# Designs tried in a protein design chat: VH-VL binders against C2 domain-containing protein 3 (C2CD3). Part 34

Target 1, 169 residues: C2 domain-containing protein 3 (C2CD3), of Homo sapiens (Human) (q4ac94r1171to1339)
Amino acid sequence: SSGLLDVGLRYRRSPRTAEGVLAARTVSISVQIIRACGLQAAAKALAEREPALQFSATVGVNASVTTHLSFLPQGEQRRTHPVACSFCPEFSHHVEFTCNLVTQHCSGEACFLAELLEFAEVIFAVYHENTKSASDIISIESCKEYLLGVVKVPTKELLIKRSGITGWY
Short names: E, the ipSAE of ESMFold2; O, the ipSAE of OpenDDE; V2, 0.75 times the mean of E and O plus 0.25 times the DockQ between their complexes.

## First folded at step 20 (VH-VL; framework fv_levilimab)

Design KO1 (from Y4 with heavy chain W33S Y100S, light chain Y31S Y96S; at its last look DockQ between E and O 0.12; V2 from the best seeds 0.00; counts 0 for: pae O 8.4 > 2, placed apart)
Fold by ESMFold2, look of step 20:
Structure KO1 (fold): chain C 169 residues (1-169), chain A 123 residues (1-123), chain B 111 residues (1-111)
Amino acid sequence: as target 1 above (169 residues)
Amino acid sequence: QVQLVQSGGGLVQPGGSLRLSCAASGFIFSRYSMSWVRQAPGKGLEWVSGIYSAGSTHYGDSVKGRFTISRDNAKNTVYLQLNSLRAEDTAMYYCARQPSKSETSLGNAFDIWGQGTLVTVSS
Amino acid sequence: DIQLTQSPSSVSVSVGERVTIDCKSSQSVLSSGNTYLNWYQQKPGQAPQLLIYAASTRESGVPDRFSGSGSGTDFTLTISSLQAEDAAVYYCQQSSDTPHTFGQGTKLEIK
């Protein structure tokens, strides 16, 4: 609620066998993390409990964004590079999640990707990170990251929208 | 020195509550998922709960609705609140770290473990 | 839930022998080209320690005699020349889905 994240979601058929997506058994969910804005409010709220953030809440945060798809293992999470000193960073970051078109239950019953997407979400987490340049880094323990906000974008509209999902969240 | 140091265990009557703590040092805590894994005396390992780096929480069926995992990134600490305790919750409780792919760790394994803290639930 | 079944449940062997421990998964632990199957060693009175991750990759500091293999749903931990300090319980574990699950363990004893 304190900020917005501009993202895009699309699914893509396998480029090797476009007509034979069934034979390839995988599709990709393309996630674009374009930009954020309004991060100052989040930084100020966090700075009330974290004195180390008071300067950043005044001048700008070093934002990065993680993303993951709710039905994939957490190990598939991805992260943007940080954008320094801004309350409205531009990321222009692209991520591909490879998904099985059909998965199996323990009983052997098939579960189609469309069934998963109906209730799934792409989760974005926005952090302020104290990332030092290589020349300034003395100890990794002197670096801390702070969660500024979480954005969840339902995937069910990918089932019906040809151009995908895009916009501010 | 990468470490997970646990505290908060003890003896509790059935129906009681405890809060377990796991303090991390030597790494950027907010970049990692954290889990609790327990081991009843003479038994194998059972995953209990996890909290992802982005904050989502997950629970094993045996503890869902009774246990709550949380984290405080400012204190580099993960917590497990154990409520409505039963005799079968008696176990050694371990906290463990799980790197995500964004931190380059294939398999998403539990690569660092705390020393364990004993929870005993008896009359 | 993904169930992992280890075999054997217990084994007693002499130093220098080759030991094989199997782990079978009730469903695939592969996602996006990554295998989410791991192996741990637990000695009496200690926390578990990671040995092998991603089915076949040895964790830093783990002796060369430990190796992992397998794909799909069938996985194997091999100790090529058993040492006395290898007496422990060994667990396979998956992180492809929650709840993350462990095999029931294999107790390895030295004759």
Scores: ipSAE 0.306, ipTM 0.746, lowest interface PAE 4.3, mean pLDDT 83
Fold by OpenDDE, look of step 20:
Structure KO1 (fold): chain C 169 residues (1-169), chain A 123 residues (1-123), chain B 111 residues (1-111)
Amino acid sequence: as target 1 above (169 residues)
Amino acid sequence: QVQLVQSGGGLVQPGGSLRLSCAASGFIFSRYSMSWVRQAPGKGLEWVSGIYSAGSTHYGDSVKGRFTISRDNAKNTVYLQLNSLRAEDTAMYYCARQPSKSETSLGNAFDIWGQGTLVTVSS
Amino acid sequence: DIQLTQSPSSVSVSVGERVTIDCKSSQSVLSSGNTYLNWYQQKPGQAPQLLIYAASTRESGVPDRFSGSGSGTDFTLTISSLQAEDAAVYYCQQSSDTPHTFGQGTKLEIK
């Protein structure tokens, strides 16, 4: 993959009560997706295999970013709105993931969030949607998304850095 | 053409089960959260269940433990399994599309609705 | 739990007149500066339709006579000049991750 993603991660220690099924104390991991750059190279590479991307590889991609914490279920993945026709999209996106302070392993053993964060990572996936950044299309078959790249940021530093993790990845 | 087409429902006895289906077309189904909203006869709207685009599921308090929402992205379909049905579950059930929270253009509103399917629980 | 209270519960108005429907939330809408209060119209025998999202933005295809306003806990749907086809039940809804809460509805009848 080519390109870079500017992101920020913060560990918010303010206790929150989980809404819904779980009545446990939670914290939030704040994720900021600021901007991406250098997406043209990735688009061009894909265009070699997918002719439908040739136009986008020249004029700009419709980029969105998915965010997933490795220790959370896949169902907790979040996605930015798409930014149309740019190889350097600015997302200015903020999302918070609610995390239980204590979780349970498959074995039924309790695990503290700090233990999880030591080995966890935030996974960002940048996608191009082959549409005019519209959520609706005439035909589903004509609307495809393509993976441009993946960024993985380790979360271990969130345990020691009060300012969080920021930078280009 | 963006649309949701529902099927299933019908008359069932208390304690019985039904499965509702909602087939989507005209949009990338996998990108959207889907919800079920019901309306008892002559009453207002009640959110029943939702499933995020990534697959996490949520339920209203009145149906927790009895209803199960699921989706098949390959079939562009969302389902609602209704178990242990009660008389108070009698309602018109609507499926609805919900853009992601991150999509600022729609504010997590239910922007597309199915035509509804009637579930009647009666002895 | 969040409660949404609409007022009035029902109203009868003549064509051409201004109509306002209020929605009060028991909890302020908090979403990174965005207000996730939505309005729906449900005509007899039909599914609900989105009218207004994010408190004040009209959904595509919705006539200009419909408008939404408000913030915090107080929101209003306004029909500037009522038309015959506007006879329906209107619902406010506070959007959140879960649960989603609807107002009890306001039945609008045409005189």
Scores: ipSAE 0.014, ipTM 0.585, lowest interface PAE 8.4, mean pLDDT 88
ESMFold2 (binder alone), look of step 20: mean pLDDT 90; pTM 0.932

